VHH binders against B box and SPRY domain-containing protein (Bspry). Designs and how they scored, part 11

Target 1, 197 residues: B box and SPRY domain-containing protein (Bspry), of Mus musculus (Mouse) (q80yw5r259to455)
Amino acid sequence: SPLLTQLWAASVLGSLSGVEEVLIDERTVSPLLHLSEDRRTLTFIAKKSKVCSDEPERFDHWPNALAATAFQTGLHAWIVNVKHSCAYKVGVASDQLPRKGSGNDCRLGHNAFSWVFSRYDQEFCFSHNGYHEPLPLLRCPAQLGMLLDLQAGELVFYEPASGTVLHIHRASFPQVLFPVFAVADQLISIVRGPLAT
Key: E = the ipSAE of ESMFold2; O = the ipSAE of OpenDDE; V2 = 0.75 times the mean of E and O plus 0.25 times the DockQ between their complexes.

## First folded at step 6 (VHH)

Design s28 (from d03m with R98L; framework vhh_lunsekimig_d3; at its last look DockQ between E and O 0.51; V2 from the best seeds 0.00; counts 0 for: pae E 6.5 > 2, unsure alone 62.0 < 65)
Fold by OpenDDE, look of step 7:
Structure s28 (fold): chain B 197 residues (1-197), chain A 123 residues (1-123)
Amino acid sequence: as target 1 above (197 residues)
Amino acid sequence: EVQLVESGGGVVQPGGSLRLSCAASGFTFSSYAMYWYRQAAGIERELIASIYSGGSTNYVDSVKGRFTISRDNSENTMYLQMNSLRAEDTGLYYCASLDIYEGWTTEYDFDYWGQGTLVTVSS
């Protein structure tokens, strides 16, 4: 819908100053990842850490992590710094996303429970339920912004620096969604939102 | 059998240069991302550079502008050109490969490591 696109454009412009503070849930962090003390940076460590607590919420195979806060209603916006990684996934996942196992059910973008923007090497795509839509980007984004409108059923990926919309996905999202992250090269960092004054 | 053999390490003065090589065998080298790690004494091993099959490269900030990772698929060899070396660059340098292919692998327990080559930067 042209109207929706315009509305999202307006939302992007309006939301640039309203980025939410998103923190990683340390309980979900894969043993392939290191989480910073401020709970914003995920670093790929390639070799699984031997010092890892066993929680049912923790991903045990894929280098995934979930945000601590779920979105249930309204409009949400967050930004991830991805300039240091050539292999990452960012987006949203439902609470139904399985945590344990090496199958596609836990692999972001390969199941019905996750919607992610993916980079690997020079390839960019949007992935959901095993469908991978190529995104012909002219350049690698240093940062990725996400806009999620649960009421409208829209997920927008955009480049914050330019305001360029990279992809729009429309769907009937489940009631509970989490920001989701994966990284398999260096690190990604959630950009800190403005402090509430 | 998969083998990774590092070479090119040595002793250099600060500001000097070295070129490390990693000779790979036992797998389809051209299809895999390759990595350089290093480990200084008393410090955890750290990833410093990556090169993908498609040619993308990535560096840790501390080596950006000084180190260049490259590969020659015809020779199954990966390189690390190290310029403007610093004392903090001293350590054992490892070549590694992960089975990360076509976006993401299902085999995250898979990794290959060489024995390492020692780089010492000292005046």
Scores: ipSAE 0.700, ipTM 0.859, lowest interface PAE 0.6, mean pLDDT 89
Fold by ESMFold2-Fast, scan of step 6:
Structure s28 (fold): chain B 197 residues (1-197), chain A 123 residues (1-123)
Amino acid sequence: as target 1 above (197 residues)
Amino acid sequence: EVQLVESGGGVVQPGGSLRLSCAASGFTFSSYAMYWYRQAAGIERELIASIYSGGSTNYVDSVKGRFTISRDNSENTMYLQMNSLRAEDTGLYYCASLDIYEGWTTEYDFDYWGQGTLVTVSS
């Protein structure tokens, strides 16, 4: 329920104990992006690197990448360090998100398959299916947390350091969702999850 | 018709300074984000600095505190002030612009690129 999500979110804010280990799927990384060896950092580059054959999973136009882990049920949390970028998108995408082409069907926030928080310059928005909701943020976040409750149908964007909820989106999400990322200025990094016990 | 023209490159001693300029023409400069890229010998081209129409600026870690990006919309010109130059700053410096629409967009290749200006830091 929404209440359970709020209570769980409160217990996770500012804590690494509730944050999952999320890694980028190298096969999905756009040729406009460089992926670090630890698969946590995406860096925007000027031009296509010489790469091996185009994978079916790989985005070939927009500077997008997907996480390697799919979410199908339950409660999920991950944090992205965004302090080094003035142009990024983070959120979730359906496994049905097209990978090839320059159209809006592959552009995060402009299709029915992606739900993202975005920053461009000093403007912040939540975007889904071409609908863009401006977010009146009091300060630029250095880190963005995402909380996904698939049972309650809630996606929450929050700022971990302050504990501030930035946006809540409610929807009947598709069966399979992946954390999704886009960066068009410098870099973003996935914050490390808690140590395995 | 659309052009980006870099100038200000040259040879300088370690610890010296240079100021690069990028003169833009043929488009509405003030509406576009502008970028400085660097191509060092044997290294892939990298984004070193960015400046946005709304005022945000960003830098790669290796130049933070030493380089300053700025723009003059009335003159359609972007600048890069480079201080405390090091041997590793040697390279071709390119200015570039990306199309901005409904927040931001990125082409597979940038819309506009300059020809590059060479910066050599040597003793």
Scores: ipSAE 0.575, ipTM 0.792, lowest interface PAE 1.5, mean pLDDT 83
Fold by ESMFold2, look of step 7:
Structure s28 (fold): chain B 197 residues (1-197), chain A 123 residues (1-123)
Amino acid sequence: as target 1 above (197 residues)
Amino acid sequence: EVQLVESGGGVVQPGGSLRLSCAASGFTFSSYAMYWYRQAAGIERELIASIYSGGSTNYVDSVKGRFTISRDNSENTMYLQMNSLRAEDTGLYYCASLDIYEGWTTEYDFDYWGQGTLVTVSS
């Protein structure tokens, strides 16, 4: 029920004063990405950067990064500006997500450790564990909002400007989740929460 | 063997135009996103334009409205039409093909680059 979904999302969003402070964990950032000084903007770059190859938390093949903040309980929200990118993934991942290699175990949405809203070109999907659910969106969102309700076991993707719910995924999530990102075109930026602005 | 070969660079006056080409071989060109990157002397290579297999295009702000990326899948060739060139557009221009997207390719996971074509905008 799209209407019921929208009313639920609006009700849940209305119980929050704003979005949380989410910052990228610089130790995790793929060499294919540049991280801004404020740790909010990931830019896809021309070549793999010279980063410490011994960093165990760094993704070394896929253009992924994790946030530093872990979620273990409660209701969490964050927003990503995606207006500049036609190729990205945003969502949540378990701390069990492998960091190294070219296999599907590190490819967001292709494994049991990651749950992502994906865009490629004109196509949008929700992906988890190799299942790719097409999302026939009527328009390309400029911003994506994520709501994670760990008590209800729900991950909601919404468009902040309209309040429109784009997708809801219901699952029993693992104990620890991090916001996760991938960029393969231009850049994406985490939007500052009310406390930070 | 995967090959990306850029051509069409040269010396032009400010306000001039150039058309760059990227001839591709050794992979299924029509299935992959293609990219133009630029590298000025002493600066890291930067993405300036992209074109996806479905035809969507994207540009950085500094070239939007002046540059047009296009592709001809029947000729395995990508183009960059550069108009209203400025001194800051001077640099090596690279084409690239990257396959890092889930679930829709059957080719090797790769990031391939051409050798670059030089564009010099000078008085």
Scores: ipSAE 0.019, ipTM 0.418, lowest interface PAE 6.5, mean pLDDT 82
ESMFold2 (binder alone), look of step 7: mean pLDDT 78; pTM 0.773

Design s34 (from d03m with F29V Y32N A33Y; framework vhh_lunsekimig_d3)
Fold by ESMFold2-Fast, scan of step 6:
Structure s34 (fold): chain B 197 residues (1-197), chain A 123 residues (1-123)
Amino acid sequence: as target 1 above (197 residues)
Amino acid sequence: EVQLVESGGGVVQPGGSLRLSCAASGFTVSSNYMYWYRQAAGIERELIASIYSGGSTNYVDSVKGRFTISRDNSENTMYLQMNSLRAEDTGLYYCASRDIYEGWTTEYDFDYWGQGTLVTVSS
């Protein structure tokens, strides 16, 4: 029910006080991405420079990055401004997600270690482990909210301005999850604080 | 063989206009994700404008409202209309394309690049 969904969303959002702000872990940032000084904005770089360092944490092929914050228990929410990008992926990934290589094991949504909402042009999907569920959205969201409830086993994608739920995925998640990001057009940025107004 | 050939660069005064062209051969412009990329002396500004097969366009903030990316499928050519040019717009402009599988890049670098066309905006 639309009304029940609205009431549920309001109830859940009201319980998020005290959640720490999400920032990107610069050690994980792909060489195809530029990270801003405040660690909130990822910009897609059209031309890859020489590989500078081969750190274990760093993605070396796909334009991916992880948040610095690990979630192991509780209820967590964060918001990403996606208005400026027509090609992005946002969601969560296990700490077991491989960092090296161009294969599907590092490609968000094509492996057992990542759960993402994606946009390419006017197409929207939820993807996990090579299963892709098209999402027939009525309009392009300018911001995407993610709500992770590790006790309930739910990952919710929603539009913060309207409180509209775009997709809910239920699963038995691994014990350690990170917000995960990929950008293949322009930029995306983490909104200041999970409940920024 | 895939080729991209840029043209339309030149010298203009601030406030002037130029239209850049990117003629493609060996692939179809309408089916590809394509970019205009700018390199200025001492400053790297990689993506300035992009266009998707479905017609979506995107621009870096510094050119929004002044630049317009478009394509002509009958001529297999992509354009960048540049209005209200500023001294900061001076640079080499490159046409680029990347092969995309399931909506994402298949390569870690651009598949195809043009040779660039120089735009000089002199005060």
Scores: ipSAE 0.019, ipTM 0.411, lowest interface PAE 5.7, mean pLDDT 79

Design s39 (from d03m with Y35H; framework vhh_lunsekimig_d3; at its last look DockQ between E and O 0.45; V2 from the best seeds 0.00; counts 0 for: unsure alone 63.6 < 65, grease 27.4 > 24.2)
Fold by ESMFold2-Fast, scan of step 6:
Structure s39 (fold): chain B 197 residues (1-197), chain A 123 residues (1-123)
Amino acid sequence: as target 1 above (197 residues)
Amino acid sequence: EVQLVESGGGVVQPGGSLRLSCAASGFTFSSYAMHWYRQAAGIERELIASIYSGGSTNYVDSVKGRFTISRDNSENTMYLQMNSLRAEDTGLYYCASRDIYEGWTTEYDFDYWGQGTLVTVSS
């Protein structure tokens, strides 16, 4: 469609209003994750033996983290390098997403507050509110792009290297959304900006 | 009861090889991902290698090309073949099975660890 063509062109060019640098909010990072100094790389680790900080913002069970920037309107694009991980989730979450507990309420894709693309082993899904749509990918993406249009109500997952749209979710989103991340194998990294043309 | 038992650790010279084994019992081994973690002195315990039920394998960069993870579902055993060992590979090696993430599976907090086996690389 013309809209999808426009969204793809916008993502590739990286010059549209609302395209921003995304960095992880250190206060939200699960004790199962290590955050790099530049706040772009999340590495899956075992829990430290020392007492972990129990801040209200911090996820305490699932290996989750949120971006520091909230999106409320406009067009936003970001890319994540996922080639080093066989188990990850990336997408967006509402500010209402619970941070504490081992239940589905804070497990990405199993609640009304998160919309994620996920990989586990050789299986790929789009997940929201406990509904999982399998994605028939022929090969593992090395990078995953996300394009969020809050006024149009579209969240697009695409592979920057091939120009392929992997999934489009259309919905009336809550007013405030954060990029959200989960890693349960090795690492993922936020790429500095949209793919250079 | 779930049990993971490591073996095969020891002392080896730089450039040498070791093969670690992890014998699993008390769960359906073939259905779960299996992992090797390493705890070195002064360093956080890190995930060095993983093997998934569907066949994917993954490695931390420092061991790629030197270490090979494998599994034998008929024997409920996971292996780590370690070649071209370096001094920085010294540490306690833990076998683990962690289904702490899987997004669309049954809601179990499956997080089991072995006792660890010591690998020392010294000249």
Scores: ipSAE 0.542, ipTM 0.791, lowest interface PAE 1.7, mean pLDDT 83
Fold by ESMFold2, look of step 8:
Structure s39 (fold): chain B 197 residues (1-197), chain A 123 residues (1-123)
Amino acid sequence: as target 1 above (197 residues)
Amino acid sequence: EVQLVESGGGVVQPGGSLRLSCAASGFTFSSYAMHWYRQAAGIERELIASIYSGGSTNYVDSVKGRFTISRDNSENTMYLQMNSLRAEDTGLYYCASRDIYEGWTTEYDFDYWGQGTLVTVSS
């Protein structure tokens, strides 16, 4: 029921004061990624950058990055432009997500510290703790919205243009969550939040 | 041993066309994403087009509508049809098979490159 989904999404988003400002934490950015000067665009690059991989917060193998802002309570929303990529993951991660190594502990969706919506090729999936739920989408979204309700324990993925809910995950989330990103094809961009007054 | 060998580069007038080929060997070609990158002098290598085993294609904006990526899995060959060529398309064109980011698979270190084929668009 697309109309009911649109009304639900509009109602939930209407209770927010606005989509909040989310910026990438440069200290976390993988050497496989370039971060734009405005800290919103992650580009997958051909060769690893010279960025020092022994910095404690930096992912050193997987093409991941975290946002700078942590969420601890309440209702939060952010949007990512995914139009240009056939290979990405977006969602939330605990501050306990390990940064170093090629194992599943740092691989988004393959551990208990990350919850992600992913695209690879024509396949869409929600993943957490090594459990992968295929999402049979008929079209590739141009933008992907995330809504995190820490009171209700819900993480919602939606398409902002239509208000269509793509997936809902219900869980008891850990104390501190960060928006998390990965990209392995071209780029993804965080949509700029409203201007501060 | 994985090998990727590009061919089809050359000198072309603006507005002309070229077709690049990438012959692949040493792996199961049909299972992997294939990519074209280009490198102009003094610039870092950039991704310009990708083709996935399930049929997804992706292009940077500067080549959309002018370039077409394709693959023939029976011949283990990827192609790039380049039409309406411009001076800024001049550079070394590399084929690559990169699968160090994966959806559900466990393979994370598949990252192979060809040696490049030169395309020159003269004014």
Scores: ipSAE 0.481, ipTM 0.777, lowest interface PAE 2.0, mean pLDDT 84
Fold by OpenDDE, look of step 8:
Structure s39 (fold): chain B 197 residues (1-197), chain A 123 residues (1-123)
Amino acid sequence: as target 1 above (197 residues)
Amino acid sequence: EVQLVESGGGVVQPGGSLRLSCAASGFTFSSYAMHWYRQAAGIERELIASIYSGGSTNYVDSVKGRFTISRDNSENTMYLQMNSLRAEDTGLYYCASRDIYEGWTTEYDFDYWGQGTLVTVSS
């Protein structure tokens, strides 16, 4: 029941405390992206930036970035402002996600190491391991909330403004997950939540 | 062969208007997202407006409310209506096309690029 799902989400979100602040790991940021000084906003720059240093952790082809914070246990929640993008992916990835290359290995949602909500134009889907499940959304969300329950093995995408659950994915997640981001149109920003330290 | 040809650039005073056009050929225009980029002197090329095949549009903040991107699939043409032009809008404007949203983009990648049209906003 959609109502039950919404109530569940509300109850879980209401019980959230001590949520760690999510910031982008600048070392992982693709040369196609600009990271804001506050480490919250990723802006697509279309062309590879020549000023980017070459770190092993850095994505070199896809416009990806990882959060600096790893989730290992418990319940985690974060919100991304996606209002200013028509092309983005948000979700989680394991530390096993390859960083180098133009193949699907590094493409979010096309490998076993990432679970993402994806928008392209008016199409929304959940993507994992090359499987793309269409999400028939009635409207474009301005913000996307992620709720990750590692104990329960659940990843929930919801619209914060309405509390509407957009998608629930259940899986046996690896021990360590990172919030992951991709944007190929304008920008997305991590929202500082009230529970953020 | 894919071709993108920009036109409509010129010299205009601050507060003025221009309408850029991008004529496309050599591919199924209606199936591709189309983009406007601009490059000011000494500055990296920036994405300023996008229009997707499904009709979604997006803009960089600096042009919101002033620029309007549109497309006519029957004419294989994309437009950029630029109003309330400012000096900082000066630059070479490029038309680009791509069918992927997360891919690497350069003049030599999957994106197609025009030669650009110069817009100069000066009093």
Scores: ipSAE 0.776, ipTM 0.885, lowest interface PAE 0.6, mean pLDDT 90
ESMFold2, look of step 7: ipSAE 0.397; ipTM 0.735
ESMFold2 (binder alone), look of step 7: mean pLDDT 78; pTM 0.776
OpenDDE, look of step 7: ipSAE 0.770; ipTM 0.884
ESMFold2 (binder alone), look of step 8: mean pLDDT 78; pTM 0.774

Design s43 (from d03m with Y101P E102S T106L; framework vhh_lunsekimig_d3)
Fold by ESMFold2-Fast, scan of step 6:
Structure s43 (fold): chain B 197 residues (1-197), chain A 123 residues (1-123)
Amino acid sequence: as target 1 above (197 residues)
Amino acid sequence: EVQLVESGGGVVQPGGSLRLSCAASGFTFSSYAMYWYRQAAGIERELIASIYSGGSTNYVDSVKGRFTISRDNSENTMYLQMNSLRAEDTGLYYCASRDIPSGWTLEYDFDYWGQGTLVTVSS
């Protein structure tokens, strides 16, 4: 039941004492992006930065970045402020996601290695392996929460301010997953969510 | 031939106003997202305002409430209304455009760029 699923997701979110501290891995940051000193904010830049060719972890074409923390088991939650961007992708990616090249294998949502919520203009989608499910949102979210339950095999996208579940994806996920980010307009930032007390 | 041509730049005193225009030709303007970038002396080029075909607009924090981006699809033109201008707004303003992809096409940085128009805020 969609209603029961939404109530269950709200109950699980309410039982958390807060959200995890997630920081971006500076070694993965695309040359199209600037990473802030606190490693939480990604800003899309018009001019490409110099990139060291010796870093195999770095995306060299798409404006992508990975979190420094890998998830292998359990329940994980994090929140991203998306208020300042009309073009972004947030979700999770396998450690097997290729870092080099301009093809779909490095393009978030167009390969078997990434699962993302995306905004472009007034369009919202969930994307995985080239399948794009439109999401008919009435309001643009200012913050996006993600809950990853590796035991249950569920990735939940929700709006923290309202507690509304926006999308749930069920799958048998690979063992090593990273929060993944892309931004092509202004900036997005990882936030520490509200505490339960 | 695809072209983006900026106009409306000039010299204005602090607190004044200017309206920039970007005239587009050679492509289906109404389907493209349009952008204003600014490059000031000694500062990297930055995205200051965006307008998308579906109506979304976005601004860098330093210009929110002072600048308004708009478009006229019937005339293939994008505008930037600049009010309450400050010395920090001085720079070369560039028009840029990108098609709206089903999943972000970034084969090149942007589909099209203009040559820029100079704005100087000075007393």
Scores: ipSAE 0.324, ipTM 0.685, lowest interface PAE 2.9, mean pLDDT 83

Design s44 (from d03m with I100F Y101P E102S T106L; framework vhh_lunsekimig_d3)
Fold by ESMFold2-Fast, scan of step 6:
Structure s44 (fold): chain B 197 residues (1-197), chain A 123 residues (1-123)
Amino acid sequence: as target 1 above (197 residues)
Amino acid sequence: EVQLVESGGGVVQPGGSLRLSCAASGFTFSSYAMYWYRQAAGIERELIASIYSGGSTNYVDSVKGRFTISRDNSENTMYLQMNSLRAEDTGLYYCASRDFPSGWTLEYDFDYWGQGTLVTVSS
């Protein structure tokens, strides 16, 4: 099927160094997170650092971060290593997502501006605008792939190693979307491709 | 009254073992995620190990294969079994807990912290 073909294309793209490589925007990183030198790894540090640069783009409460890459048209694919975390959220967010405050407006999956796959403990769900759809996964994924087709209006979550589709969300998306990340246990990393682990 | 009380710290030689305990009271222990944090002098407190009510466990890379976190809900107690101890494992070990209603709490500060137990690895 066309969707399976798109998933294979996304898997191939994700395995190539420098193709749809997403880097985290340092200015957006919550003070509860440490960003690695290569801008691919977010580590949860649980206590807010006293060292702060309070840019308008920076999340100041929730442990969120945005990618530096904005998507407006086309087909995009990226992969996140989630093996090392029991509490994370990954997906996409509108440029309208508020950065300041402790309310649901900035909490990924609890507002109209974010669409995320989430894990807490042994539970997995897709979340958007306060709606949480449980995902019955038999095992914890080590990597999560995302495929965003802005022409088709599809956001696909899949497991790259098996090609298994975990969830498909169909919607008319806002004009500007960013990959978005949250981690509240250990770390998550954006995958660089075949030479990078 | 909520309390987290750590015990089991002490002085041990490199390569030795210690078992830390965290006794919890005043809340529904079995519903809470439980954590071990470590703090060395002048260094930020780091998350060493996590154990969730549903059974997930996680560890910082430096202790994987050496440390094991566990819990006994009938005793309201969490444990950290520490094997093959190294000088860099020296620090104050804190028990902590928080609830994550609907998967994620409204505040990322912990609900409860213990007072810490000192682990010193020296010859």
Scores: ipSAE 0.286, ipTM 0.658, lowest interface PAE 3.1, mean pLDDT 82

Design s45 (from d03m with E102G G103D T106L; framework vhh_lunsekimig_d3)
Fold by ESMFold2-Fast, scan of step 6:
Structure s45 (fold): chain B 197 residues (1-197), chain A 123 residues (1-123)
Amino acid sequence: as target 1 above (197 residues)
Amino acid sequence: EVQLVESGGGVVQPGGSLRLSCAASGFTFSSYAMYWYRQAAGIERELIASIYSGGSTNYVDSVKGRFTISRDNSENTMYLQMNSLRAEDTGLYYCASRDIYGDWTLEYDFDYWGQGTLVTVSS
């Protein structure tokens, strides 16, 4: 199958050559998160940072951050190391996702503008617009791969080391999507490709 | 009504050990995720260790292999066993708790915090 071939190719590219260079947009980072100097690692902090500027792009309540790169067409793949967190959300969000407020409109998976894979403790879910699909995983993934095919309208979550598909979501996606991240325990980091120096 | 009370802090020499306790009351302890945070000189408050109701545990890299978090749901108490202590481990250690229901239906603020217990590692 074409999808399985693409997943295998994405896994090989992610492990050997790096697929997509994805960096966090520091302007979007919630005051509950610390961003590393290389813009790849998000660490959850217990207290809101009082020195964060109140820019319109910045999430001000939920521990969210967006990638600096927007996807509008084509095939995109990126990998996140999630080994060090028991509470995270990763996926994609529309540019229309609100940044301000504590409501569901800014909460990943509870609005029409975000599609995420989540972990809390030993439980895993896929969430979009308040619809939550439990995922019966027998082991906690150390890395999560995401493959976004905007032509096919597919978002795939997979385990890069084994090539195992964890979830596939099919939809007509909006014009502009960003990788999106939330972490509420320790840290997550975007896997660096060899092209990054 | 709801309280988190830390104990077990003190002064120890490098290489020594301490066991911190966090006694909880006023809530259903067994359903809550429990955390140890540290505020050390020159750094912001950081998550040292976590233990979840389903059994998952996690540690910051600097303490892996040296610290062990555990809980006793029958006694409503969480512990942090600290071995091979270093000067960099000096700080205020805070107990924190959070009830996260399903798809993170709660705010990302902790429900309850303790007062902190001081650990000083000096030669």
Scores: ipSAE 0.276, ipTM 0.660, lowest interface PAE 3.3, mean pLDDT 83

Design s46 (from d03m with Y101P E102K T105D T106L; framework vhh_lunsekimig_d3)
Fold by ESMFold2-Fast, scan of step 6:
Structure s46 (fold): chain B 197 residues (1-197), chain A 123 residues (1-123)
Amino acid sequence: as target 1 above (197 residues)
Amino acid sequence: EVQLVESGGGVVQPGGSLRLSCAASGFTFSSYAMYWYRQAAGIERELIASIYSGGSTNYVDSVKGRFTISRDNSENTMYLQMNSLRAEDTGLYYCASRDIPKGWDLEYDFDYWGQGTLVTVSS
């Protein structure tokens, strides 16, 4: 049942000892985005005048980027600081997500290859394959946590500071998934995990 | 015809204040996201402040706590209140508008730009 699933997810999130270190794959970064030297911060630059190498992995229209690490099995958690953006998308995408063109096949949440939480202004939404579920949030999250459980087939969006589960999506996911990002206002940043000393 | 007209620029001493205005016409102002961009000599044009139709605002770090963006939908005007001005704030300030209807995906192109208003922080 949905309630039991939500209680389970909250319990797992409350017991997590940390988050995974995720870095952005610089080869995938749209020419509308600037990637920081540490590969954690994406800044929207609003003009496609940036000179970029023409890799087949690179998004050439939408302001998208992928993480460098693929998830294939197990439980994965990562956190994104979204405090500085009013227009972003974060979630996961299949390696089959097309990189070239302006169509819905490259537009996060409008194709079979991406599952994203989005913010535009005061509106929050979960989107997959053209299905858009409004999320009636009373507070704009400063950080978004994502938990991907490939054994259970669950993708959870939560607010780390409060432990509040914002959305749970259940699916039979493809074998290979990447954290995926889009920014159309200011910046978002992947939260650095604890130092591995 | 769509127009964005900036005003309020001028010369000010460090630590001073200016209020910029952007008067909009030819579109349904209240439904559009509005932006202030800054172009300094030899530096790329940067987004400094955003205000959305539903009330969200955002700022680049260098102006946080010093600049305040606001809008008056009844007057079709957007403002930028600039306090504690620094020499680095010198530049051309542009008003911009992006037609992203609620519920649509993120568009990267801006539909409308003003001609800019010059702000000079003299030392």
Scores: ipSAE 0.320, ipTM 0.675, lowest interface PAE 2.9, mean pLDDT 83

